# VHH binders against DIS3-like exonuclease 1 (DIS3L), part 4

Target 1, 352 residues: DIS3-like exonuclease 1 (DIS3L), of Bos taurus (Bovine) (a0jn80r465to816)
Amino acid sequence: REDLRKTHLVFSIDPSGCEDVDDTLSVRALDNGNLELGVHIADVTHFVAPHSYIDIEARTRATTYYLADRRYDMLPAILSADVCSLLGGVDRYAVSVMWELDKTSYEIKKVWYGRTIIRSAYKLFYEAAQDLLDGNFSVVKDIPEFKDLDEKSRQAKLEELVWAIRKLTDIARHIRAKRDSCGALELEGVEVRIQLDEKKNIHDLIPKQPLEVHETVAECMILANHWVAKKIWESFPHQALLRRHPPPHQEFFSELRECAKAKGFFIDTRSNKALADSLDNANDPNDPIVNKLLRSMATQAMSNALYFSTGSCAEEEFHHYGLALDKYTHFTSPIRRYSDIIVHRLLMAAIS
Key: E = the ipSAE of ESMFold2; O = the ipSAE of OpenDDE; V2 = 0.75 times the mean of E and O plus 0.25 times the DockQ between their complexes.

## First folded at step 1 (VHH)

Design b01 (framework vhh_enristomig; at its last look DockQ between E and O 0.06; V2 from the best seeds 0.00; counts 0 for: pae E 9.8 > 2, unsure alone 62.3 < 65, grease 26.1 > 24.2, placed apart)
Fold by ESMFold2-Fast, scan of step 1:
Structure b01 (fold): chain B 352 residues (1-352), chain A 124 residues (1-124)
Amino acid sequence: as target 1 above (352 residues)
Amino acid sequence: EVQLLESGGGEVQPGGSLRLSCAASGFTFSSYAISWYRQAPGKQREWVSTITSGGSTNYAESVKGRFTISRDNAKNTLYLQMSSLRAEDTAVYYCARDSEYDYSGDEYYYFDYWGQGTLVTVKP
């Protein structure tokens, strides 16, 4: 296992109060001037052996449920909230994907997969990370890791953290722009999967908009899921667990097309690229809610994404329509998804 | 950890007033919209009022003009000033923070935070 504790600034960005930290990020400049982007995921498979009691229970539950006043964990709380959780200030086992990026183009030059040991330097909340990204440093007083530091040390650590957040965001913008050019739909990259909470009437009409830092995290997770999908498929062409999203039937778009037409817009549903482009152009400056409504309707027209074994269908069917990716899987949330535990086991076998 | 703790409930006569408080910790209180909900015996939980991070307020029709929601960001505390109380206001009152999201690539999850509640009884 590679020791990243002294060489990488690793940190997490999660909801306030999150104790089941699946994912952490890093970015650093290499000696040759290139960048190294890192995604470090909780090493659940180190603690959950195949066919153990914990494994059988996790497989039965399949996922963690989040309810208004409680959660129903897939794993025992000692694993999910403590031992596996990538909490700040403690040594943790992780499974890492690290890419070397060209310093100018951000083209991926190399990729590395492996087990690591990390020590997360900061457990940030989304709001705190966004404030740092925006240059609003009043949030520093609310970051525990900056408490009781002298002025010189605080300034140096703040500059280091802000550089990392800004660099991750710049990289994420580049990754998103590339996927957008291939027809990725904005409805998959933002909070369009919102359940209307009838108990909160004031919030029923307008879907919540995520912060840019949510997109930073999302793009890094999507990248890791994509590269792990390719790696396990290469090693196990007929036995890899992937996640596909087929194109929806044209009839499912009829309501979207009619609603858009009533507002003076044409939505082209012939391909994911055509749909993405026409949704981007369907913006009414006098009524900004219209575009959100059309994107929500497009989401409702989508086919369901599903897990599959690569031996069960043709390679042409592996694609993820919404993300515009030829291969995709779930790798980044093994604390709350059993599918990710299976993918971690496949990845470990692939790199052996 | 996110904690919401309601207080100020009790017994009051019809037409009386009561002030509820909700002490918040474990998050940047000033950045979130926070709401009051209530649940009467044998009924579903219903929304009462919301105050946004910017201070805008909204109320259920049944309490509009009688209840006032407010916040003290320096004290990380939410308030509900209740006046002209009626028998139908008898309920356990909960404060709740707006849902937060966490991304796992193409998936995301909501995290809702609720207090334990405080009982308000309007006695005849």
Scores: ipSAE 0.075, ipTM 0.483, lowest interface PAE 4.2, mean pLDDT 83
Fold by OpenDDE, look of step 2:
Structure b01 (fold): chain B 352 residues (1-352), chain A 124 residues (1-124)
Amino acid sequence: as target 1 above (352 residues)
Amino acid sequence: EVQLLESGGGEVQPGGSLRLSCAASGFTFSSYAISWYRQAPGKQREWVSTITSGGSTNYAESVKGRFTISRDNAKNTLYLQMSSLRAEDTAVYYCARDSEYDYSGDEYYYFDYWGQGTLVTVKP
């Protein structure tokens, strides 16, 4: 394993109260002036051997199920919330993807895959990370990792962390911009919160209001998933587990197009790019809800993404419509999804 | 069991003020970010404000400068001080605790716990 504990500032950004930390991030300046972006994922496969009882059970469950008021874990708590979880301040095993990026253009120069040992320096919540990103440092007093530091040390570490968060965000913006140019969609209603009534029934689904830092983390994870997909496909062109998103059937866009037309907008559904662009242009200054509505309708028209083995279909079908990526998979949540465990095993085999 | 109970709602005139409370139980209150949401008649529920476990705050643009979110961890209580209230602020206000959220590019989930809400009516 590559030891990153002393060379890399690794940290996680997750929901408040999260115990099963699948993913961590790092970014640093290299001696040559370039940047290194790192995504470090919990090495679940180190603890879950193939065909073990835990593996069989995980496979049967397929995923951790989150209900409105409870969850059913794919893995035992000792794994999901402890030894596999990339908790702060402790040594943990990870599988890492790291990119060398051009200093100015953020162009990817090279990529590295491998097992690592990390020590997450910060377990941040999204809101706290956003505050740091925004320059609101009042949150520092509430970050446990800063508590026992002298002022000088605290300031130095804070500066380092803030730099990292801001750099990650800048990189993420760049990555997103590229995907957007290829037709990536920003859809409403994809991220929802569940409200329960007095009887614990689903009362309502409420769209989440994401912070920019959510997008930052998301783009990094998407990048990791994309590159891992490419890697395992290259090594196993007929046996790689990937995730595809077929384009929606045109007939499902009829209501969207009609609604848009009624509001004076033209929605072009002939491609993801056309759809994305036309949605971006469908704004009523006097009625901001219109665009949200149209995006919601577009979301409803979408097909579900699905797992597939690369040997089961033509390469042209690998494409992920919503993300605007030619290859995609799930790599970043092995604690929660068995597919990620499979992908980790494929990746390890690929780099052996 | 996680419970959230909103209170403090009522009728108020435009320009008036009102303070909402949310009593929390069944979890370590201080460890979680807590949020206010509201749902106006005939409209979708919308995010209003969030306060982190550490006390950092965020606000929707529509309420920024008028609303103040705060928390008392010793009392396990969330507050929303509303000032300069407008007719468009009329809504049922809900307290919510964030729980789980995941980003996988094409798979997103987020679930939280909600209170039953308290009605705020702004009218002359």
Scores: ipSAE 0.033, ipTM 0.471, lowest interface PAE 2.7, mean pLDDT 89
Fold by ESMFold2, look of step 2:
Structure b01 (fold): chain B 352 residues (1-352), chain A 124 residues (1-124)
Amino acid sequence: as target 1 above (352 residues)
Amino acid sequence: EVQLLESGGGEVQPGGSLRLSCAASGFTFSSYAISWYRQAPGKQREWVSTITSGGSTNYAESVKGRFTISRDNAKNTLYLQMSSLRAEDTAVYYCARDSEYDYSGDEYYYFDYWGQGTLVTVKP
């Protein structure tokens, strides 16, 4: 295991109150002038042997289920909320993907995969990370890791953390821009928080606020999933567990096309790039809701992504339509998805 | 548009059996995890069972061993086979296409979609 505890600023960004922290991030400058981007994922396979009782239970549950008022964990609580969870201020085992990036272009020069030991320095929630990104430092009072520091130490650590968040976001913007040029879709996902009354009944639906740091984290996770997919496929060309997103059936786009025509816009559904470009052009300058409506309808028309073994179809069918990636898998959430545990085992075999 | 239509509810004697169906349309059924939920009078909606796109099944403890979830992707239909029914199983049963609460990836595009429900009454 490579020990990152004294050489890397590692931190997590999750929803407020998250106990099952699957993923942490790092970014640092290297001596040669390049950058190192790191994604560090809970090492569930260290604690869960194949065919053990816990493994069999996780396999049958398949995923953690989040209900409005409770959760049904895939793994026992001691594993999911403690021993596997990448909590702040404690040493944890991780499975890491590290990329060396060009300082200016962010071109990936090298990639490294391995088991690591980390110590997450901050357990941030998304709104706090966004405030730091935006230069709103009043949030510092709500970040526990800053509370026992003198003013000089706090300012130094704050500058280090803000630099990391801003650098990760800059990298994420560039990664996303490259995928956009290949036809990655910008869709309107609507996520709603259920508001419970004092009787614990469902009372109302409230929209979650979209934040740029959500995209920052998502792009890092997508990159890790993509590179792990490539690594395990290279080692196991017929037995790798990947995830694909087939093009949607054209019949599901009928409502989108009809609604767009009624608003005076043409939506081209022939390819992911044609769809992405036409959605980008479907703007009513006096009514921004029109574009949001059309993107929401496009989201509803999408096929779902699928897990598959690489031996079950031709490589031409591996691609992920919505993300515009030729290979993809799930690697970054092994606490809550059994497929990620399988992918971790494949990765460990590939680098053994 | 996405639709989920439950059927197969009715009255049964204690210890009896009943099979619920949920007909799905407006999406690629085979690609989604689909769940059953139930709501007894005066209580909040509770999870019963889930079947993933890959066919893995999971059950609430209160129904484990008595209920079996299954899917027929050719007919776009979800099933719940209920056996050894008890008075506590009396509820309106709903099928739902569940979204994951996920901030680390690409899979929270959709709202939860719910059917209208089908009533199951187990006589005292």
Scores: ipSAE 0.007, ipTM 0.253, lowest interface PAE 9.8, mean pLDDT 78
ESMFold2 (binder alone), look of step 2: mean pLDDT 78; pTM 0.777

Design b02 (framework vhh_lunsekimig_d3)
Fold by ESMFold2-Fast, scan of step 1:
Structure b02 (fold): chain B 352 residues (1-352), chain A 124 residues (1-124)
Amino acid sequence: as target 1 above (352 residues)
Amino acid sequence: EVQLVESGGGVVQPGGSLRLSCAASGFTFDDYALYWYRQAAGIERELIASITSGGSTNYVDSVKGRFTISRDNSENTMYLQMNSLRAEDTGLYYCAKEGYSDEWDSSGYYFDYWGQGTLVTVSS
């Protein structure tokens, strides 16, 4: 295990009230001027042995789910909320993916995978991280880790944290732009709820404005999932657990195309890139809700994503349509997804 | 089950005041940030005020200095004190709490739990 407790500023950004912290982030400048981006995930496999009672229960439950703010935990609370959770101010076992990025282009030059020991410095909520990104420091009073610091120490730690959030966001913007150029779909982050009357008319639209830090975390998680997918496939070409998303059947886009046409837009569903580009162009400056509605309808047209073994289909079918990635898996949420526990076991075998 | 119930709306003259309440149940109130949104006729719903679990507040520019968001953790209630009301403040006011989903195999997405709304009418 590598000890990151003294060398890395590690912190989490989660929804408010989250006690089952799966993921933490770090970024630091290297001596050569390059950056090191880190994603550090709870080391659940250290505590959950294959075929143990806990493993059998987790497999049966498959995932933690949220129903009306009630949680149905996959793991016992002592593991999910305590021992495995990457909470602030305590030493924790993690599985880390760290990339060396070019200082100017942010292109990935090297990647490292391994077991680590971390100590998260901050447990931030999305609103707090966004305020820090925006230069609004009123939120500092809500960050417990700043409470007992003198002014000089507080200012130094605040500057360090703000630099990290800003740098992670710059990196995330680069990653997102690259995936967008490959046809990644921007279907999430703009939530529209559609309420239908007796005639199926739309009579209530409630759009949501996502915070940029949601995308910062998201892009880092997607990056880690992608690179772990490549690593376990390389090691186990016929036995890796990956996640594929096939193109939706054209008939599922009929309602989207008809609605867009009625509003004066053409949606091109021939490929993910064509769909992404035509959705970006389907913007009515006099009615911004139109674009949100069309993106919501596109989300509803999507086919299911599927777990599969790499030996069960041709490599050309491994593609993730929505994310525009050639290989993808689930790695970043082992506290709440059993699939991620399997992927962690494969990764540990791959690097042994 | 998450329940958010708004109250305190009504008809008021320009320059008047109203206090909105949001009674919350079905979750650990103290642990969550809460929001006030409003929706005017023909306009999309907009976030006007937020309050974190620690009490930090934020406002859109149009209501800064006029509206004050607060919370009473002992009563599981969030408030919006509205002063110097203008015709432009007319609309449905919604209490909201953030939820999370990773459906569709993306990075996950956030949604809001909403109350039913309370109508505020500022008219002469």
Scores: ipSAE 0.015, ipTM 0.324, lowest interface PAE 7.8, mean pLDDT 81

Design b03 (framework vhh_8ghr_2)
Fold by ESMFold2-Fast, scan of step 1:
Formats: sequence, structure tokens, C-alpha cells
Structure b03 (fold): chain B 352 residues (1-352), chain A 125 residues (1-125)
Amino acid sequence: as target 1 above (352 residues)
Amino acid sequence: EVQLVESGGGLVQPGGSLRLSCAASGFTFSDYYAIGWVRRAPGKGEELVARISPSGGSTSYADSVKGRFTISADISKNTAYLQMNSLRVEDTAVYYCARTYEDEFGDYESAMDYWGQGTLVTVSS
């Protein structure tokens, strides 16, 4: 177990009110000038032994769901909210993935996997992290960790935190741009379509734009899931648990194409790249709801993503269509997904 | 094609009971998919009132409905039910049956990919 408590600024960004913190982030400059990006995930496998009573219960429950300030847990509350949760200001066991990135290109030079001990310095909610990213520092008075500090210490810690959030966002933009060039899809949930169907007054239904820090966190989690997928597949070519997403049949896009055509847009469904590009171009600046509706319809056309064992199909079938990745798995949410617990066990075996 | 069809909504007096049904087609109930009942009342946000993992039999409820509502599933009929007892005026809402899954595109929040049309439940004297 590597001790990161004195060497890394680790912090979390979550929805307001979240108490089962699965994931934390870090970024630091190395002596050679390169950057180290870190993703640190709750070490649930330390507390949940294979075939234990808790393990059996977690597998039966499958997943945890969130709605507003509510959640429905697969693990006992003492594990999810207390012992495993990567809360601020306390020592916690984590499983970490850390990448060395070239200082100029952000090209990944090295990757490290292992068990760590961390102490999260800040438990931020998304709106607070976005304010810091935007240069709106009035939120500092609402961050408990800045309370009771002298002016000099407060300024130093604020500068350190802001640098980290900005650097993580810059890295995330680079990662997203690379995946976009490969045809990654930006899709809306079916909820947008239901709201439009239910209400006839369009102006009452426009959702708030998502915050950029949501994408910052998402890209780091997707990166970790991708690299862990490659690592466990390399170690267990016939028994790794991965997540695949096949392309949908063309007939499932008929409604999307017809609706887009009625709005004056052409949607090209021949590949994920063609679909991504044509959805990006289906923007009417005078009617921003149209693009959200088309992306929601594209979501409904998608095939289901599936867990699979790598021995059960050809490597060409491992592809994740929506994310534009050759290999993918679920690693970053072991408090709420049993599949992630299995993947953690495979990763630990792979690095032993 | 995945479809969820609700039935059983209507007008009921306070203290009464209703049973909502959600008939699913185009997929099989499994540990990978959960069925949830989500309600929306005018001026309120969405509330997940009940969830069941049909193959696992695990259930969860919002605090507002615990002890009054019961969710169940009939795997042979591919149908989920919401039994609503001791109804209150505050339970008045449109009730949606939804399939829940992991967010394959974002990996942060449980996503709901298929929804029924919604069924109106009105509790008034």
C-alpha cells in the first residue's frame, strides 16, 4: 500500500449531498516537468471478501440508484457512507491508477496501478468546483477546509486547488477531443423527451446546461475504466470482465432520421463518427431544444451495453460504440456496482 | 423494441388503495435491469418512490411511502406492480414506470433509458 497522504493533493467532486464517495482525483507536476494524473477509487474489496455474506448480498442487489438527495444502496450503510466512502479529512484505503503525461502533448508515458492510502483534502460539490474553475472565488467562504485559516495560508491553498481543477479540466478537454475524433457520442437521457411530450409550453422545460466540471470528472473516470479494461484483459485474456456496446441496427434510427429531416437536418447513421458529426451539426441556434431532442432520440436507438467475459466472443466485438473505445469496463463505482468489485479483484490479481 | 405500459391509475379518496401495473416487452427482467416507479407532481421534482430488481427480489422505497407502498414483480408475466395503500392527497402525481441501468455514456448516475407514458393518480375527496 503506497502512502499518498503527504505527497498528493487528493479531492472529490460530487453532487451536493453525496455521502458515498467512490472516486477522488489528483494532479501534480513531476520533477522532470511532466504531469501525474491520479484517479483514486474506494477500496471496497478490502472490506468485502469473495463469497462472504456481504459479498453475496451486494451481488444480489446489483446497483445503487440516486434521485435528488435520495439513494438506494447495495452495500450496508456503514460500508458505503462511513468505512469505504472517500470523505474529506480522513484516512481512507483506495485503489489508484496514476498516469505520467507529457507536459506539452499530454501523451500518456507510463501508468501505475496499486493499493494506496489517501486523505482527501476537499469534498467539493459540482457548483463549487465550477465556481473555482470560472474564477468566482466567493464560494471559498462556504468551503469548511478554508475556515479558521490565516489570509496567507488560505490564499496558498486556494491557488493550489484552483491550479489542480484547471489542470484536470485542461487534461479532460484533451482526452475528450481525442475520443470525439474517434466518434464518441454525446447523448441526452430519455427524460428530455418525456418532459417535451408531457408539457406543451417549451419555455418551461429547458433544462439548465450541464457544468463543465461534470465532463472533467467523467473523462477521468472513463480513462480509468478504459486503462483498467486493457490491464485485466492483458492479464486474463479469456476471463476478464469487460463492458461492450455494439452498433445498433439501422432500422432503429428511422424515427431519429425522420424527426431530424422534419426539422431540416440530415443525420448520418453509417458509423458512430458519422452519427456524432451529424448530431453536432444538427443545431438551430434559434431552437436549442431540437438538438437535445435529437440526441435523446439517438439514445433510444442505441443497443444495450453488456457485461461479458473476454473468452466468450472475438476481440473485434469488445468495442464500445457510444464511447468510441476498443475496450471498456466498470471500475470507478464499487460502492454502487458489484461488477466494479469483480473488476477490482481482477486488477489486484493482475498486478500481484 | 422495448416498451413499458402502465395501467391502474385513477381517482381515489384519501385512505384508499390503488394498484399500478407495468407490463414490459422487448427485454427480459434480469439483475442488469431494475424497474422503478417515478412520480412527478406539479411544482415538485421527480421522486423515485420504489425500485425492484426483478431477478434478485431486492426492493427500496422513498421515506414518504415506506410502509404504505409495496413493489413486486411477476417474472413469468414480465410485469411489475406498485400496490399503493393509505393514499394521501400528497400522493397525487403522474406515475411513470422506468427501466434503470448503469450510465454507459457518463458512468456517474443511474440512468433510466425507457419510460412508460405515465398514469395519473389523483387523491381527493
Scores: ipSAE 0.014, ipTM 0.230, lowest interface PAE 7.7, mean pLDDT 79

Design b04 (framework vhh_4orz_3)
Fold by ESMFold2-Fast, scan of step 1:
Structure b04 (fold): chain B 352 residues (1-352), chain A 125 residues (1-125)
Amino acid sequence: as target 1 above (352 residues)
Amino acid sequence: EVQLVESGGGLVQAGGSLRLFCAASGFTFSSYAMAWLRQAPGKRREWVALITSGGSTDYADSVKDRFTISRDNAKNTVSLQMNSLKPEDTAIYFCARGPYYDESDYEGTWYFDYWGQGTQVTVSS
């Protein structure tokens, strides 16, 4: 177990009131000028042994192969909300992935995987992190960790935290741009089409629009899932648990193509890159809703993502169509997904 | 904790009607969108209908004007009224909670977190 409590500024960004914290982030400058990006995930496997009663209960609550169980009640509350949760100000066991990045290009130079001990310095909610990113520091009054600091200490810690959030966001922007160039899809849920068709406010169906800091967290989680997928596949070429998303059959795009054509646009469905590019270009400046409708229709055409064992498919089939990644798995949410517990066990075996 | 239990399936002749029920327990039912999906032999699973917590509905083109989804929040039940049934409607029908969007896990697909075991609907010609 590597001790990160004195060497890394670790913190979480979650919805307000979240008590079951799966994931934390860090970023620091190295002596050579490069950056180290860290993703630190709750070490659930330390507390949940294979074939124990807790393990059996968790797997029983898991959904079918291609669906994630996103409920925090998969584990007993003492594990999910206390012992495993990466809450602020307490020592916690984690499983970490840390990358050395070129300071300018953000090219990955090295990667490290291992069990760690962390102490999260801040439990931020998304709105607070976004305010800090935007240079709005009035939110500091609402961050408990700043309450009892003198002015000099408060200023120093604020500068450190703001640097970390801005650096993580810049890295996330680069990762997202690279995935976009490879054909990653930006889609709308079917709820957008429902709202547009009925011309009603469907508050319970339409989620609050994501802040940029949501994308910051998401890109770091996707990166970790991707690299862990590669690591466990390398160690267990025929027995790794991965997540694939196959391209849908062309017939499923017929409604999307016909609707787009009626609006004066051509949607190219021959590849994920062609689809992504043609959706990006299907903008009507006089009717901004058209693009959202087309992206919602593209969602309806999608195949479901599926868990699979690497021995059951040819390597060409491992691809994740929507995310534009050659290998993907679920690693970053073991408090709420049993698949992630399995992946953690494979990762530990791979690095031992 | 969370359970979804389907009922009402069976054998019916073309042109007939069936009503499916889904009994939900273990969560605040009125706060969630609910959906019906189906899977026919040799075909992919497809979405059929959904209803939001506010009561707004949407339907797949293959069932529009024939199927009606409704909910009873007092009884924690969602139902699917199926009229003018066709042999092509033969499938296992699943009740699901959702759809929802998880910003950290977006995969370009609908997200449903709990499913029932399904109920068989067979339409003879």
Scores: ipSAE 0.015, ipTM 0.214, lowest interface PAE 7.4, mean pLDDT 80

Design b05 (framework vhh_8k46_1)
Fold by ESMFold2-Fast, scan of step 1:
Structure b05 (fold): chain B 352 residues (1-352), chain A 125 residues (1-125)
Amino acid sequence: as target 1 above (352 residues)
Amino acid sequence: AVQLQASGGGFVQPGGSLRLSCAASGFTFSSYAMGWFRQAPGKEREFVSAISGSGGSTYYADSVKGRFTISRDNSKNTVYLQMNSLRAEDTATYYCAAEYSDDWYSLEESDYDYWGQGTQVTVSS
């Protein structure tokens, strides 16, 4: 186990009131000037041995709630909300993936996987992290860890935290831009199309702008899922648990293509890159609702993502169409997903 | 003086196997990550595989994943590359390289401190 408690600023960004904290982040400058990005995930497998009573109950509960929210009571509350949860100010066992990035290009130079011990310095909610990113420091009064600090210590810790949030966001922007260049899709939910159909008044719809820090966290989680997928596949080519997303059949895009044409746009559905580029270009600045409608229709055309064992299909079928990744899995939510517990067990076997 | 001696290359038919070895001397072997790189005629040198100092972490280029296996024996100061299901495009001079690291490994040629002289692998019918 590597001890990160004195060497890394580790913190979480979650919805306000979250008590089952699966994931934390870190970023630091190395002696050579390069950056180290860290994703630190709750070490559930330390507390949940294969075939134990808790393991059997978690698997059973995950299966029972298959058609509903899979988070519901999968683990006993003492594990999910306490000992496994990466809460602020307490020592916690984690499974970490850490990358060394070039200081300028953010190209990945090195990667490390292992069991760690962390102490999260901040349990931030999304709005607080966004305010810090935007240079609005009035939110500091709402961050418990800044309470009762003298002015000098408060300023030093604030500068450190703001640097980390901004650096993580710069890295996330780079990762997202690279995946976008490979055809990653930005899709809207079905709700936009339903709302337009039901309300019959497009001019009354005001789209909510998502916070950029949501994408910061999401890109870090996607990166970790991708690299762990690659690691477990290379160690267990026929037994790794991955998640695939096949390209949808062309017939599923007919409504999208027809609607886009009626609005004066051409959607190219021949590849994920062609689809992504076509959707980006199908934007009328004077009518932003049209682009949201088209992205919602693209979502409707998508195939479902599926878990699979790598021995059950050809390597060409491992691709995740929506994310534009050759291999993907679920690693970052073991408190609420049994699949992630299985992936953690495979990763530990791969690095032993 | 630091030395890296690569060996085990040769001629092999497509689908065949070879095991490359790299014997190291002159430094604390377990404190160094080891990498394999290759250079085909008329091409730039490219990354093949890497292993951390402890041997606990490995990485493979997409072109060799599932076919090549890197390993090391720190008691013998040697790193190995087991190459299976060889293809014509695997024809290259293979180089071993060492990088001082705290159980990390680099994917970039420029990060490696010491280089072996290389061993030729030819895959041809």
Scores: ipSAE 0.000, ipTM 0.155, lowest interface PAE 19.8, mean pLDDT 80

Design b06 (framework vhh_6qgx_2)
Fold by ESMFold2-Fast, scan of step 1:
Structure b06 (fold): chain B 352 residues (1-352), chain A 126 residues (1-126)
Amino acid sequence: as target 1 above (352 residues)
Amino acid sequence: QVQLVESGGGLVQAGGSLRLSCAASGFTFSSYAMAWFRRAPGKEREFVAAISGSGGSTFYTDSVKGRFTISRDHAKNTVSLQMNSLRPEDTAVYYCAAGEDYYSSDYTEPGEYDYWGQGTRVTVSA
C-alpha cells in the first residue's frame, strides 16, 4: 500500500451533504516538469471478501443479476459512510489510478495502479469548487479546513487548492475535447437535465445552474473507468467485466430525424461521430430550445448499456457508443455498485 | 427518514390496465430521479421505467415502450406507472427506487438508486 498522505493534495468534490464519498482527485507537478493526475477510489474490496461464485457468474453475463440484487444499501452504513467513505480529514484506504501527463500536450506517458492510503484535505461541494475556479474567494469562509489557519498558511493552502482545481479543469477540457472529436455525445449528465427543465417550462427559474466542475469530475471518472477497462481486459481477455453501449437500431432515430427535418436540420444517425456532429450543427441561436429538444430525443433513442464478460462477444462489440470509447467499465463507485467491487478485484489480480 | 411506499398492485387479466403509485418522503423530491424495477418469479430484477428529477426525461425498457407511462407529481411527492395492455410476462413484484439525479449517469442502472421501496405485486392472468 503506497502512502499518499504527505505527498499528494487529495480532495473530493460532491453535492452538499454527501456522506458516501466514493471518489477523490489529485494533481501535482513532477520533478521532470510533467503532471501527475490521480483518481483515488474507496477500497471497498478491503472490507468485502471475494466470492468465487460471483466471479464465475460474471463470466456468463450474471453481472446484471448480481448488480440488481446488490443495489444501493448492499453495504452496512458503517462500512459505506464511515469506514469506506473518503471523507475529509481522516485516513482512508483507496485504490488509485495515477497518470503521468506531458506538461503541455497532456499526452499520457504512463499509468500506475495500486492500493494506497490517503487523507482527503478538503471535502468540497460543487458550488464551492466552482467559486474557487471562477476566482470568487468569498466561499473560503465556508470551507472548514481554512477556519483555524493563520493568514500566511491560509493563503498558501488556498493558492495550492485553486491551482489544483484549475489544473484538473484544464486536463478535463483536454480529455473531453479528444472524446468529442471521436463522437462522444452530450446526451446524459447535468446539461441534459438543465435542457429538460427548460423544455418543461422555459420561463421557470432553475435553482442550480450547470457547473463546469461537474464535467471536471465526470471526465476524470470516465478516464479511470476507461483505463481500468483496458487493464483488466489485457490481463483477463476472456474473463474481464466490461460495460458496453451498442449503437441503437436506426428505426429508434425516426422521430428524431423527422422532428429535426421539420425544424430545418439534418441529423445523421449512421455513426456516433455523425450523430454528434449533426446534433452540434442543429443549433438555432435564436431558438436554443430546439437543440435541447433534439438532444433529449436522441437520449430517448439510445440503447441500454450492458455489463458483459469479454469472452462472451467479439472485441468489435466492446465499444461504448455514447462515450466514444473502445473499452469501458464501472470502477469509480464501489460503495454503491457491486459491479465496481468485481472490477476492483479484477484490477488487484491484474497488478499483483 | 427517507421512505418509499408503493401501492396499486393486484390481479388483472391480460389486456387490462393497472396504475402503480409510489409515495416518497424524507428528501427533496424534485432533486431525485425516480424509477420502477421489477422482479418476475424465477427471473432477475430488471429495469422498467425512469423519470428525471425535473420530470423532463422518461426512459423505458423496450418490452414496455408504448404500453407503460411513468409520471411524477411534485405537489404530492408521488411517482406513478400507468400500465396498459398488460401481458402475463409483466407478472412481477414492482419496486419504486429513488436516486440523486445530479449523480445519475444511467437511469436504467439499479446502482444509481439510493433508496428502494418494499415492492408491490402485480399478477397478470392469462
Scores: ipSAE 0.000, ipTM 0.159, lowest interface PAE 18.1, mean pLDDT 77

